VH-VL binders against c1abc3. Designs and how they scored, part 18

Target 1, 185 residues: c1abc3
Amino acid sequence: MAAGVQGESVARNYAEALLVLARKADDAEGWGALLRQVADAINNDVNLSRFLESPRIAAEQKSVVLSKALGDKVPHLFLRFLQQLVKNRRQMLIPAIATEYETLRDAASGIVHARVTVARETGDEEAKMIAERLSKATGKTVVPHFAVDPSILGGVVVRVGDTVMDGSLRRKLGMLRRRMGGTRA

## First folded at step 4 (VH-VL; framework fv_recibokibart)

Design g52
Fold by ESMFold2-Fast, scan of step 4:
Structure g52 (fold): chain C 185 residues (1-185), chain A 123 residues (1-123), chain B 108 residues (1-108)
Amino acid sequence: as target 1 above (185 residues)
Amino acid sequence: QVQLVQSGAEVKKPGASVKVSCKASGYTFTDYYMHWAKQAPGQGLEWIGEIDPSGGNTNYNQKFQGRVTMTRDTSISTAYMELSRLRSDDTAVYYCARDYDFWSGELGYFDYWGQGTLVTVSS
Amino acid sequence: QIVLTQSPGTLSLSPGERATLSCRASQSVSSSYLHWYQQKPGQAPRLWIYDASSRATGIPDRFSGSGSGTDFTLTISRLEPEDFATYYCQQYGSSPLTFGQGTKLEIK
């Protein structure tokens, strides 16, 4: 009964729909950049975020404001995509949709995104080594996204898509860190 | 059978407003965007704007922004385009046209058109 | 806005001849957002070719569309009397949506 498909990402479905439109426009990269700009504006502009989230402002009014602000600055169907999110009360998912869109594009190019949890801030050289090791381990080009958790005490936790990568990969990364610390640190 | 039927010809004085209707039949009215286009005598087509009949959201050509208002009545499957502060150069045939809804998987062209409504603006 | 320039403005030909109608965009338009409409005097426009090259339902196979980027073409391989009309190209890529000024196909 009723177990359904709980936890399926609504954001991913919207990202897939947008990518279809972007590909028909021959500009998947440009549409991704526009979506990231909108996501960043929502994350960083409190007034914009409040306006879009407010239940006191009708969806039609939000759509009119989007049309006036963006209508001639973005592809027409991109504007319609944003208005459809507002109509469905999904506009606050735009940051998640942007992240899913980036993941979908990169997967098609043999690029995967990994969340890498580390005990301390990672320097540029260490970040590059971790990316290279993950790429070698997965057979794909891996773009790492770092989060700091001091409680893991020098370990690393890697998540690639739905896969949690720990154990042997963590061991290899740990050995690399120890080598770099002794020789180049 | 899909059909778009527009209201009859109008004669207006400069400064007046005109409201043209477009009654849809033969399909689910709220599943498709409705567009409006202008064609001055002996001239080509000019896009005025669009409305999503489901949500009521509109997008207008900036040239008509502030003078055009698009609405719909879902109970009678009818779209409306109102143009205010009429000028002599608003004399034209106005067309409604159906657009494929993005979410139905059919994208971005005008597959059925109304017969047109002649609006004459003269003193 | 994207300006669509059609050439020639008027094309005078006889039935049986080949017609080539051009539509040039002021900036790149995806072929998926370039469409053609036919209009006869006193009638509403009718969808003719969509996505640059796909014939609308009921359109004879003597009509073909092609092109990409800024240059698009509508070709009629062998004109029939009913083909003499005005043809408009249209872009759906950016707002405002725009049409070309039209090419009038007339009998010589």
Scores: ipSAE 0.651, ipTM 0.855, lowest interface PAE 1.6, mean pLDDT 86

Design g53
Fold by ESMFold2-Fast, scan of step 4:
Structure g53 (fold): chain C 185 residues (1-185), chain A 122 residues (1-122), chain B 108 residues (1-108)
Amino acid sequence: as target 1 above (185 residues)
Amino acid sequence: QVQLVQSGAEVKKPGASVKVSCKASGYTFTDYYMHWAKQAPGQGLEWIGEIDPSGGNTNYNQKFQGRVTMTRDTSISTAYMELSRLRSDDTAVYYCARDYDFWSGEGYFDYWGQGTLVTVSS
Amino acid sequence: QIVLTQSPGTLSLSPGERATLSCRASQSVSSDYLHWYQQKPGQAPRLWIYDASSRATGIPDRFSGSGSGTDFTLTISRLEPEDFATYYCQQYGSSPLTFGQGTKLEIK
């Protein structure tokens, strides 16, 4: 899921807050799984997405629906967290919050997520090589998330956390991508 | 200094509804969740539900869902619990209680109202 | 729902004795969401121990809470006359929030 720069920062802050609550509950993994289920429901159910996004429906009404649907199925403070998002009009950030939560948990076990912007869609072999090169460069297990931006002619942009990777590595990745794309001439 | 003052005792017929109030003072009313709990004669405590006074968001115990409504009036720092379709087993003392700030990650009832006796008799 | 079972239901002791009150949960509860309340006849409950082991403001150091998972204990090292009351444990982990049935601590 793609959020704006401000949305990504806000989503990270909410993910950090949720992880604190989940750790107090002794179930960071379970809370992450529940958050991913909610995010997937929003992404895959057009009617649910429209309901949550609609400015015609009051925040209190959305909160009541969440409480009735989830109240006895999720941890109490997890339900409160979702209701706080609705109150703050941040419920559409849930998919981004789920991704940030997963990134935070994976960082603790040496797994990091990287946003890789490429000019053309990558094949499986190219994606695997990019992941392997980034893992070797960072000393961690890197899971790449690809975005396509045709305006970056032949290049590649990599963001790991708050840092943009060194230009020399970016040049090597761009060159690898061009070779595999058959742009020899 | 923190004080929760509840409305007086009520006597109702089966099938009627009752609305109990809880007036808060000594703190910022909208910063803390308010809970309601039931205690039948000679029995223990049972949670009815909660309200976020800031947003009006509520969560109810499924046992009371459909019969309980919690509201608040921020202009007078007062929370309300209305219980409808009263039965004889709704005879109880009803308590309001303040929950610590959500963002602190705490969840406990630090201050309680004095209780309101509701008697349902035919 | 999580059921909290308190034992014993009634504990008859004299001032000066040690009291041990048990609260067992039907499912694991984080210690950060297990609390104890004291209630005297005709009065509202009062927060006594929060987060399984932290004393609420003003609670004497003769009271201690402990436990994790499904087994929690409230201990009073040396009973004083004002300690005779009913004690309730509570879980805040999952909805509905639930209380134990209470342990009545009575004199003699």
Scores: ipSAE 0.548, ipTM 0.813, lowest interface PAE 2.1, mean pLDDT 87

Design g54
Fold by ESMFold2-Fast, scan of step 4:
Structure g54 (fold): chain C 185 residues (1-185), chain A 123 residues (1-123), chain B 108 residues (1-108)
Amino acid sequence: as target 1 above (185 residues)
Amino acid sequence: QVQLVQSGAEVKKPGASVKVSCKASGYTFTDYYMHWAKQAPGQGLEWIGEIDPSGGNTNYNQKFQGRVTMTRDTSISTAYMELSRLRSDDTAVYYCARDYDFWSGYEPYFDYWGQGTLVTVSS
Amino acid sequence: QIVLTQSPGTLSLSPGERATLSCRASQSVSRSYLHWYQQKPGQAPRLWIYDASSRATGIPDRFSGSGSGTDFTLTISRLEPEDFATYYCQQYGSSPLTFGQGTKLEIK
């Protein structure tokens, strides 16, 4: 299986737990923003990252640092969630948890993220039309994330959450491309 | 049945330390946070802090930070709160209280309380 | 820190009357983190209402909690003699956890 599959599954479970707490706090958006800030701090501060990752530093010491840095700045149960991650030695999953949290929150709001693999780079207008078409096809608001793979040679592969879109959607996107090619010229 | 039984009344001089105990029974001690609260004579409740009995992690009210230490002994299901450098305004009843299991999907609240320990600080 | 202000400080009523106790927060508190405790003289506090409106086990139907945001209310529809006590609201949303100063229900 892929190397990241276990980490993503664990991160999703923690993201689901946090979202339950955040909804009870009536602030799923605010909690998501806080989690993203913590994730970014871990990604951007090499000293913080090394401190949190180090097996030579006890979990209790890491929790004390979190408590002193964040205690009165974040919701109380958000602090306890971070301390639980440290206790379980899952604090390095915080960036993955933040990404899963954002995906879950978007899905709950009728927003889904789609990975769109295309044969060539798309312009802004084409990207907008693809997003609009995917939103119409799925009945949800779709946020596309583009990747280029020349090997698909004019095709398109769409993965919405855990769902891979079939040739019907690919055919509709192909028709959009042909129409846009005519209007762009 | 769930019970929290606290140690008996203490009389201390200013500058001394006091250590209050709270012995839990009737549930799995390490599954629930333990909180401590202060109630001065004729006054309301003031939160001092909390301890996770399983990990030993503590979170303290900044007002008491530097003077309070919370610990536990899992072998006897007992939580402790030690308050140092005592002054006259530390005279109060101190309560321990169990925090409902929040990780099981329940909302946290103080569902069971100890009977209270009177600490008198006088010269 | 979130300051909880309870009003009135003392409420003098007779058995059979309706009591309305207010708890106002200095900033918004989720209903899920607003709780009420009853305390009688010489006794420890007891959980009374949790999550703004849910009665704790064994609490009579005459007690109800309501409110959201910054304004929360505990109502006793028909006071019984055993209801005369001090009631504290509490917020669990942010550190430090705080209680209101209490409303003392006393017999008129």
Scores: ipSAE 0.746, ipTM 0.887, lowest interface PAE 1.0, mean pLDDT 86

Design g55
Fold by ESMFold2-Fast, scan of step 4:
Structure g55 (fold): chain C 185 residues (1-185), chain A 121 residues (1-121), chain B 108 residues (1-108)
Amino acid sequence: as target 1 above (185 residues)
Amino acid sequence: QVQLVQSGAEVKKPGASVKVSCKASGYTFTDYYMHWAKQAPGQGLEWIGEIDPSGGNTNYNQKFQGRVTMTRDTSISTAYMELSRLRSDDTAVYYCARDYDFWSGEYFDYWGQGTLVTVSS
Amino acid sequence: QIVLTQSPGTLSLSPGERATLSCRASQSVSSSYLHWYQQKPGQAPRLWIYDASSRATGIPDRFSGSGSGTDFTLTISRLEPEDFATYYCQQYGRSPLTFGQGTKLEIK
């Protein structure tokens, strides 16, 4: 099951909490890499994913397996963080938490993530141009994430962090999309 | 006032099991991790493990894994540490200790008075 | 396992003198996860210094902690009779949580 808007907010809260712990440990980068490794394992290992998701396996049993597998290989509070997610039935949010954690860290280094909603799928060259224009407009390094919504009727909606971009940028991006759409295969 | 009160001294034979209790008062028992540590006569401290009293989640030092079991009874705010297949080198004072904070827990701010366990034939 | 080695094992000094107790970790430990406990004979340990340098509540200011990475120090600027005890360093960074073997501070 995918995380909705409520799940994204919960994932953000967990990511913020983990980042506080990681900064106290002087290793926000290392903790982020560990979180990404766990997220990737859940996404790519069907047996692990089923084990963690199964309502027939008690949370306490899942925590024991995590302790035995990871206990001496990760920071102690990182292990506790994972066990608290399991206790709260939030372990399937780990991939979302990893993405939120990366977004929070990138924001601190002048890198921001933008959600770009477009009416049709975006080609590689168009995506690059949109990223370059958003980076220039914001004065930051912008990493775009695309979503398709045909209901916007050829326009574009941009959210940079928690801010929806103004009409002037939206108009310029809409014009670019229309032009590129005419020349693409 | 925060207090951790442990059960009395025990004398056991090799191969037996011992279960030490730690009764907490003066705070919300389920809001703080509880740790157990061993101190052999004339020796330093050795961490045995921890338990989350709210969820029952445990983390053990691998040296004691397979022989130690930590449990709790939330109705009487009491944590337990059971050590099985006792050997002479298990003779020690065993301490329970409260973790400073549930989420960020980093150091042991309150300790029980200790329980002497003697293993002899 | 992170091994904490304390030196000296025993330190014999007189009241009024300065004491310097060392704790070396086998691998890097964040200062936020290095703590010191004081223990007197027949008593449970007491939290003394946490996060390498922060004094626990009620601990006199003649005690100070310092250090980072693998080298940490507990300093007592002017010893008083009640300071003679065993001091243990502890790391909370990685499981298993470990303590040093202790430094016994004794009256000369």
Scores: ipSAE 0.740, ipTM 0.892, lowest interface PAE 1.2, mean pLDDT 87

Design g56
Fold by ESMFold2-Fast, scan of step 4:
Formats: C-alpha cells, sequence, structure tokens
Structure g56 (fold): chain C 185 residues (1-185), chain A 123 residues (1-123), chain B 108 residues (1-108)
C-alpha cells in the first residue's frame, strides 16, 4: 500500500536522507534498485505486508526478519536504514519512500546551480567548502550562488533543482542518518 | 571564532562520578552535534558518544554501558558528560568535539575540539 | 565494530623526505566516511583530511589523502619540521565510530 498525502512529506525526508548516504557510497542507482525491490515485495506479498504492519509483532522481530532476508545481499547502512524505519514505525512508508527516491534521482545530472541562503556572509574558504560538499553530496558539479538572510536564524537553506534543505530539515536528516548508523532510539 | 572550553582537571576516587563541561562559543550551539572522546595516557582516541544539543537526544558507545550520561544547557551553550562508577582505567583526557553538519551527508568529522580535561582516578 | 589498523606505528624520517601513512579497515568503509586528524603532545586533535581526500581549512597542499574500500593513505610530499606529530584515521561508516591507534611521525 501507498502512503497517504500527509505521509508524502515524511517519505520525501527519508528518501532525501537515503539518497545522501547512497551518493556518499557512490551507488545511488544500486540503492534505488534495492529500495524498489523491497517496496515491490511489500506491495506484492500479502504475508510480508501483514507481518511488517502488525502492531502485535515487536520491532526487534521485524528487524531480525529483514536481517535474515537481506543481511548479506545489501550494503550494511542500507539494512540499518530499513531497521530504523521499523523502529520508527515507518516501514509501511517504504513504497512511498521508493517513489520519492526515484523522483529525486530523475533530476538531471551534470552541472547544477545551487541557491545557498546563509544567515551571515561567508568567506572564500567557507564558500569553497560549501561548493565541494554539495558537489560530493549530489554527485554533480555544483556552482553555489549565495544570498544572505539573517531571518533564517543561523541556519542554511540550499535549493538544488526542486529540493530545499533548511537548518531545521538538515537537523532532521542528520538525526535520521545517525539512527541509520546504529544509534539507539 | 569557534571555541570549545572545557572544565579543569579532576581527581576522583574509585566508585565516584565526574561531570565534565564543554562551553561553546562563536557559533549557534544547537546547530551542531557534540561528541565526547577518551584518550588514556599514551594511548589513542576512543569515541564515547554524541548529543544533539537541539533535542537532547544521545547515542552512546556500548563500552560505557550505563555509566555515561550526556546532557546540555542551551541557555549557556554548554554540554556535559557525566561518567559514574569510576575505575582506574577511566584515567584519561576527555575531549568534547563539534560534529560538522552543514548538510546531513557531511557529518561525521570533528572540526573543532576542546582543550581536554584530565580525569585521574586513584585511591 | 570496524577496527582501523594504522601502519607503521612509528615512522622516523628527516625534513624534506616523503611520508606515507597507511590506515587499513577490517571491513569496507566509504571514502566519504574516512577522516584524518593530527595531534601534537599536550594538544587536542585537529581535523586534517576529511572524506578521505579533502584538506581541512588551512592545511598545506603537501598533504594529500587517498584510498577506498579497506585501504587508505595519508601522504606528505615533503616533510616540514612542524609536520612531526601523531596522525589518527577515523571512520564514520558504522557505529560505534572508531579511530586507528595512530602513527607517530618522529624526527630521525
Amino acid sequence: as target 1 above (185 residues)
Amino acid sequence: QVQLVQSGAEVKKPGASVKVSCKASGYTFTDYYMHWAKQAPGQGLEWIGEIDPSGGNTNYNQKFQGRVTMTRDTSISTAYMELSRLRSDDTAVYYCARDYEFWSGYEGYFDYWGQGTLVTVSS
Amino acid sequence: QIVLTQSPGTLSLSPGERATLSCRASQSVSSSYLHWYQQKPGQAPRLWIYDASSRATGIPDRFSGSGSGTDFTLTISRLEPEDFATYYCQQYGSSPWTFGQGTKLEIK
């Protein structure tokens, strides 16, 4: 089953976090394919869907099943991402997350211009660091265009194509990544 | 400029607790995770745990199983690490360090460190 | 946990020479999660190289990092007196985050 309209923004946040990890692993396509396979399994196997959805089955048992089915076939951090979704009671969003991930990847490759809004003026070294990090994170050559807006309260807002990441969103995504790295809930 | 200033050296008896502080300045305290690391005399670095100063959420290395507690006070931009039931092998310099988190994919390296706090555990 | 093994433990060289420091991981680590720190006696560690190959702010271009998978290297093309220190590698690929035991670079 697909997520409702209200779940779409949550699914997009998870998809963005996963795409960042996949790009750091230099395998955004492979991770996307794995996520689609998991989504399709949930949609097509009624027993698996019922097992994952059941509130009577502990998150630990669901994590064990995922580990046994996928443990040696997928990257470790990908498995941890799925286990964190189970821990957060978000495993039924996997199909929606897969769709959002695919949408993010459909954004063109190559040279990308980023609009970077910062709370304070940046120096030359900081500007170079931001460009380098955005290029690594997106897998593209990123050219940053800076604007200063003190109202964002010390945060940073980055728009690359259709995607907007602000200080608050960055905090939430960082939290998701930490949990995907084996952090206790 | 960014600065992390830690509390002074402590001498404790086995079984006691120690609470080390790390005061941040020069940046928005709640925008960066804070980590703590241990360095025993003549040894390398060991990660103890991390705290999100915004929400207060923590993640600890299991080696410090139930003995470490990390907290923060946002009103004074200060992070704390308390280590309880001290043993002689807890004698070490303890460091706080800022996790660089401009975007979630860039976290995981420690760009600024406190000067360190020496904790000596002896009878 | 991922174990990082650095070699050699101690490297004795003279100013002007090339230094090559190794960091080997017990399992594969993405280059985006492998970082290097420099520490001098009595001082806190300082970020030196992040994401395997990117120099931190203010770090001279004689320093370079490389590697992928399980094998990572920090290279100093021409040693200066201030480069003699202990260097630690660190991984952020799998919790708990871990450091290597360090390579001490000392004057011959």
Scores: ipSAE 0.000, ipTM 0.473, lowest interface PAE 16.5, mean pLDDT 80

Design g57
Fold by ESMFold2-Fast, scan of step 4:
Structure g57 (fold): chain C 185 residues (1-185), chain A 123 residues (1-123), chain B 108 residues (1-108)
Amino acid sequence: as target 1 above (185 residues)
Amino acid sequence: QVQLVQSGAEVKKPGASVKVSCKASGYTFTDYYMHWAKQAPGQGLEWIGEIDPSGGNTNYNQKFQGRVTMTRDTSISTAYMELSRLRSDDTAVYYCARDYDFWSGYEDYFDYWGQGTLVTVSS
Amino acid sequence: QIVLTQSPGTLSLSPGERATLSCRASQSVSSSYLHWYQQKPGQAPRLWIYDASSRATGIPDRFSGSGSGTDFTLTISRLEPEDFATYYCQQYGSTPLTFGQGTKLEIK
């Protein structure tokens, strides 16, 4: 069960709206990259972050700065989207909106991210095989993110989206490890 | 009935400023972006910029940046375009035109136009 | 900026003939952001075709739009006297918004 985070819900609604416009523009990938670039600029530039967050600076002034900085570098409706966020005082949600947009795009493309907890570090070849097997088991393209926890005694715990996978998937991964270097040849 | 009515013709000297108005009726003024376009005698259309009547946010064509200012008065459903430091090549018919706002179905075309305002810049 | 080039600049035809007007973009434009306007002398432009192929309200069936990428076309299957006007294409995808230079339809 996912937590009911109000800010994430709002961010998802904005991400959905932007994805509709990006699809209309035939460039969902490019718009996602631009949104990530704006999010990263806010996260990395303390002066920009303070300017956008400041309640003493009018929304219209923030909009003018965005228009001058980005107007000729981004699609017209993408600029409007950023200005709508400023008007609604949601500009600080841009990093969250970028993450939600990426999640929506990945879901639409059949791509899911999985957190894979393993007892020992995995090599690049093993990591690729685990990704391939998880993709086959789920019917989706799985991008694994590895974490090491020695306490699981050689087992594997996989979380895909909000679903924790153990048991059958653990047995399949156990079999894969045995074939690659286990006690069964 | 949707209608955009612009102010009358203006004759200005070089260096002066002109402010053209566009009064909207027949719809909710704040739901639709307003655009301004220039058409010099015998020439095609050139986009000047847009204003969100709801928030007052503007986007200008860089060619006019620094000389153009767009504003609105929501109490009388009127948009304004002011062009400063006028030159002879600013002689043109100026049009206002309505498009849809971002949230109202994501339409992005100029469905209604004002009748145009002729601005003549001469000594 | 995206430059829209319309051809021909002037098209001389007679009523009853088929007209084909071209609009080419300097870079790819989504069909959802390509629109056509009709303008008669002394009048404001009027929305004619939007989203490359959708007729605006009240526009006769003889008008059709098509195209994608960089190449767009406005076709009039059988010209009527009232169709002789200047037609402008416009892109809404990139700032600044731009118009083509226009194609003038004139009576031969």
Scores: ipSAE 0.628, ipTM 0.849, lowest interface PAE 1.6, mean pLDDT 86

Design g60
Fold by ESMFold2-Fast, scan of step 4:
Structure g60 (fold): chain C 185 residues (1-185), chain A 123 residues (1-123), chain B 108 residues (1-108)
Amino acid sequence: as target 1 above (185 residues)
Amino acid sequence: QVQLVQSGAEVKKPGASVKVSCKASGYTFTDYYMHWAKQAPGQGLEWIGEIDPSGGRTNYNQKFQGRVTMTRDTSISTAYMELSRLRSDDTAVYYCARDYDFWSGYEGYFDYWGQGTLVTVSS
Amino acid sequence: QIVLTQSPGTLSLSPGERATLSCRASQSVSSSYLHWYQQKPGQAPRLWIYDASSRATGIPDRFSGSGSGTDFTLTISRLEPEDFATYYCQQYGYSPLTFGQGTKLEIK
C-alpha cells in the first residue's frame, strides 16, 4: 500500500523548500530546531493538534492564530512557510517534514537529476537558469533533463527523483521562462 | 509594464476609517505578496503588513493590530488596506509594494511600489 | 523588533565625491534579508540594492552594497547630481519588517 509513501514524498518537498530558506538565513540548524519544536508541540498538545486538524476552522483563521502566537518569535519566512502548509492543508505533515529536514541535513552533498517538462525547447542560457534555480531550491547540485510537451500550455513541470514539484513552483518557472522570451541572455 | 496604481488623497476626521486601494497590472496578481507601508510627514518608512492575494492570508505589524484590515479582489487585481479609529498620528503617505518572489513568496524584497496615497487626519 | 540605525542622518557632499552610508542592526540579520531603497522628495521608494550587495535592475555600477551580521554599508564611488536622495535600509528577517530612519544625501 502506498499511503505512507505519498505523505513522505510531499514532506520531502517541503523539507527541501524550508532548507533553502534556512540556508538564506545562514541558520539551517536553528530553523531545524524551530521546526522540531513545532512538530513536538503538535505531537504532545492535544488541543493544538485538534485545532490544526479541524475542518470546521478555516485555513485563514488558523493562519491568524499562528501569526499571533509565533509572528515576532520566529523568522518571518519561517512563519510564512507554516502558513503555506496550512493553506495547502498539509499542516499535519509537520512532524514528517521535520524528520525529512533532519535527514536532508544528515545527508552528504550529492548530485540529483531532475526531469523538466517544458512547452517549447529551451536554449542553453534558459537551461542554466533553470538548473541554478532548482539547485537553490533543493540545496543540491541539480542536472536538468528537458522534455518537450506542448500540451502543458506554456507551463513547466519539474520532477526531482519521483516527486512532482507543486503548482506554485511550476508557475514560477513558467513565469521565468516567459520573462526570458526575446532579448534575455 | 508592472504598475501599482493607488487611490487618491483622503481627508478624515479622528475616529473615522479610511480604505486605500492599490490596483496591480502587468503581472499575475495572485503570484506576489502585497505589502503596505506608512510614511508620516518628514519621517521614515514603517511596515504595516502583508497579504497573500491568492489565499487572503495576512500578517500585520502588532502596532496596527486591531485597527488594520487588508483584503483583495482578484477579479480586478486590486489590494485594499483599511485603517480604522483614525488618530492624528495616522496622517501619512501610505504605499503598497509588491514582494518579489521566485519560489512562492520566499525571496522578500519590494521591487515595485505604488505612487502613494496621502491620508490626512484632522479635526 | 529589529532596530536599524543609519548613520549619518545627513551627509553633505559635492558631485564627484565618494559617499559611504552605514546601516547597523540591533541583532544579526542575514545578508539575504538586508535591502536598500532610494527615495526622492514627492516620489515612492525604489529598490536599489537587494540581498546586501546585488544591484537592482538599471542601477549604475558606481553603487555597491556590502556587509554581514549587524553592519551593512552602501557606497557610491563618484556622486552624480541624480544620486542626491534619501536612502533607507530594510530588514526582512523578522516581523515586524523594519526600515532604518534614512540617510539624506544632500548637496554641500
Scores: ipSAE 0.739, ipTM 0.892, lowest interface PAE 1.0, mean pLDDT 85

Design g61
Fold by ESMFold2-Fast, scan of step 4:
Structure g61 (fold): chain C 185 residues (1-185), chain A 122 residues (1-122), chain B 108 residues (1-108)
Amino acid sequence: as target 1 above (185 residues)
Amino acid sequence: QVQLVQSGAEVKKPGASVKVSCKASGYTFTDYYMHWAKQAPGQGLEWIGEIDPSGGRTNYNQKFQGRVTMTRDTSISTAYMELSRLRSDDTAVYYCARDYDFWSGYEYFDYWGQGTLVTVSS
Amino acid sequence: QIVLTQSPGTLSLSPGERATLSCRASQSVSSSYLHWYQQKPGQAPRLWIYDASSRATGIPDRFSGSGSGTDFTLTISRLEPEDFATYYCQQYGSSPLTFGQGTKLEIK
């Protein structure tokens, strides 16, 4: 499921938080793969999506299901991260968080992801030209992700990457605390 | 001063249930996860599970799943671990332990209760 | 589950000697999730070393932790009488959280 512009900012904060935990675990790649697997399950399994989204099902019940399904298959703090998303009513952002996580990892290797909103579907030729233009503009290798919004009159809207910052662990975890703490907004 | 005080020793028959308490003081109870661990006589430590006191969320070691229930009462800063269908191999000292502040980037058991001896005998 | 194997099971030494305690994991564990606890008879365990190498508050500098991957070590440079106890390693990386079987330091 898609997230709005505000959800993208929240998803980015959770992705940054998860990357801090994954790096502490020495397995940023593995955690990214697990997160992508969870995101794909939510996107492709209508029953799972409905279960997680339903306001009629208590957060505790959703957390129990996650614990039973994943408990011994994933890193312990990865399970806690998912349960924290459920507690904060952010579990439907998991696909957006997965995309932001991938963008953050690629930025460190000189690869950045761009969200390109277009008025009509683009062909392969047009997509390549857009990627090349953005790569030249940023000085990095740009991987475009296209979304169609017919309300855009002949133009394109581009969101490119995230700033890769290596602040102190405490500073990054301070951001984590603000996003993953018990405070709801 | 951080302190975890557990309930007293229990003697139970096989098939019974036991509920051990762990009363926390000297810190904000809901800010720290609480864990439970088992230590059979003369043996090492075994993790039973954890509870988030703020949300009531639990994660259990699969070995105890179906027999263990962890709860808390935030009004008295007390965590509980109930173990049902007791067997002779459940005879052990049971410890509660506080998980250091997750948000500070540390995950370890910084304070432990004094332990509760549970003896299961016929 | 990750199995932690400690060696030796019992280590008999005299005060003033160097002690080296090993903890081997069945699969790789991040240093950030490997901890050591000290336990004396009749007492609860106490956090001793966290994140493989950081001393807990109040722990003397004669204690040091090291290691990465599957091999971790707790070293005591010069044993004092109060150091004789059982030491447990623990991993926090994977569920279930697990402890080693312990190494008992005893007076020779």
Scores: ipSAE 0.549, ipTM 0.818, lowest interface PAE 1.9, mean pLDDT 85

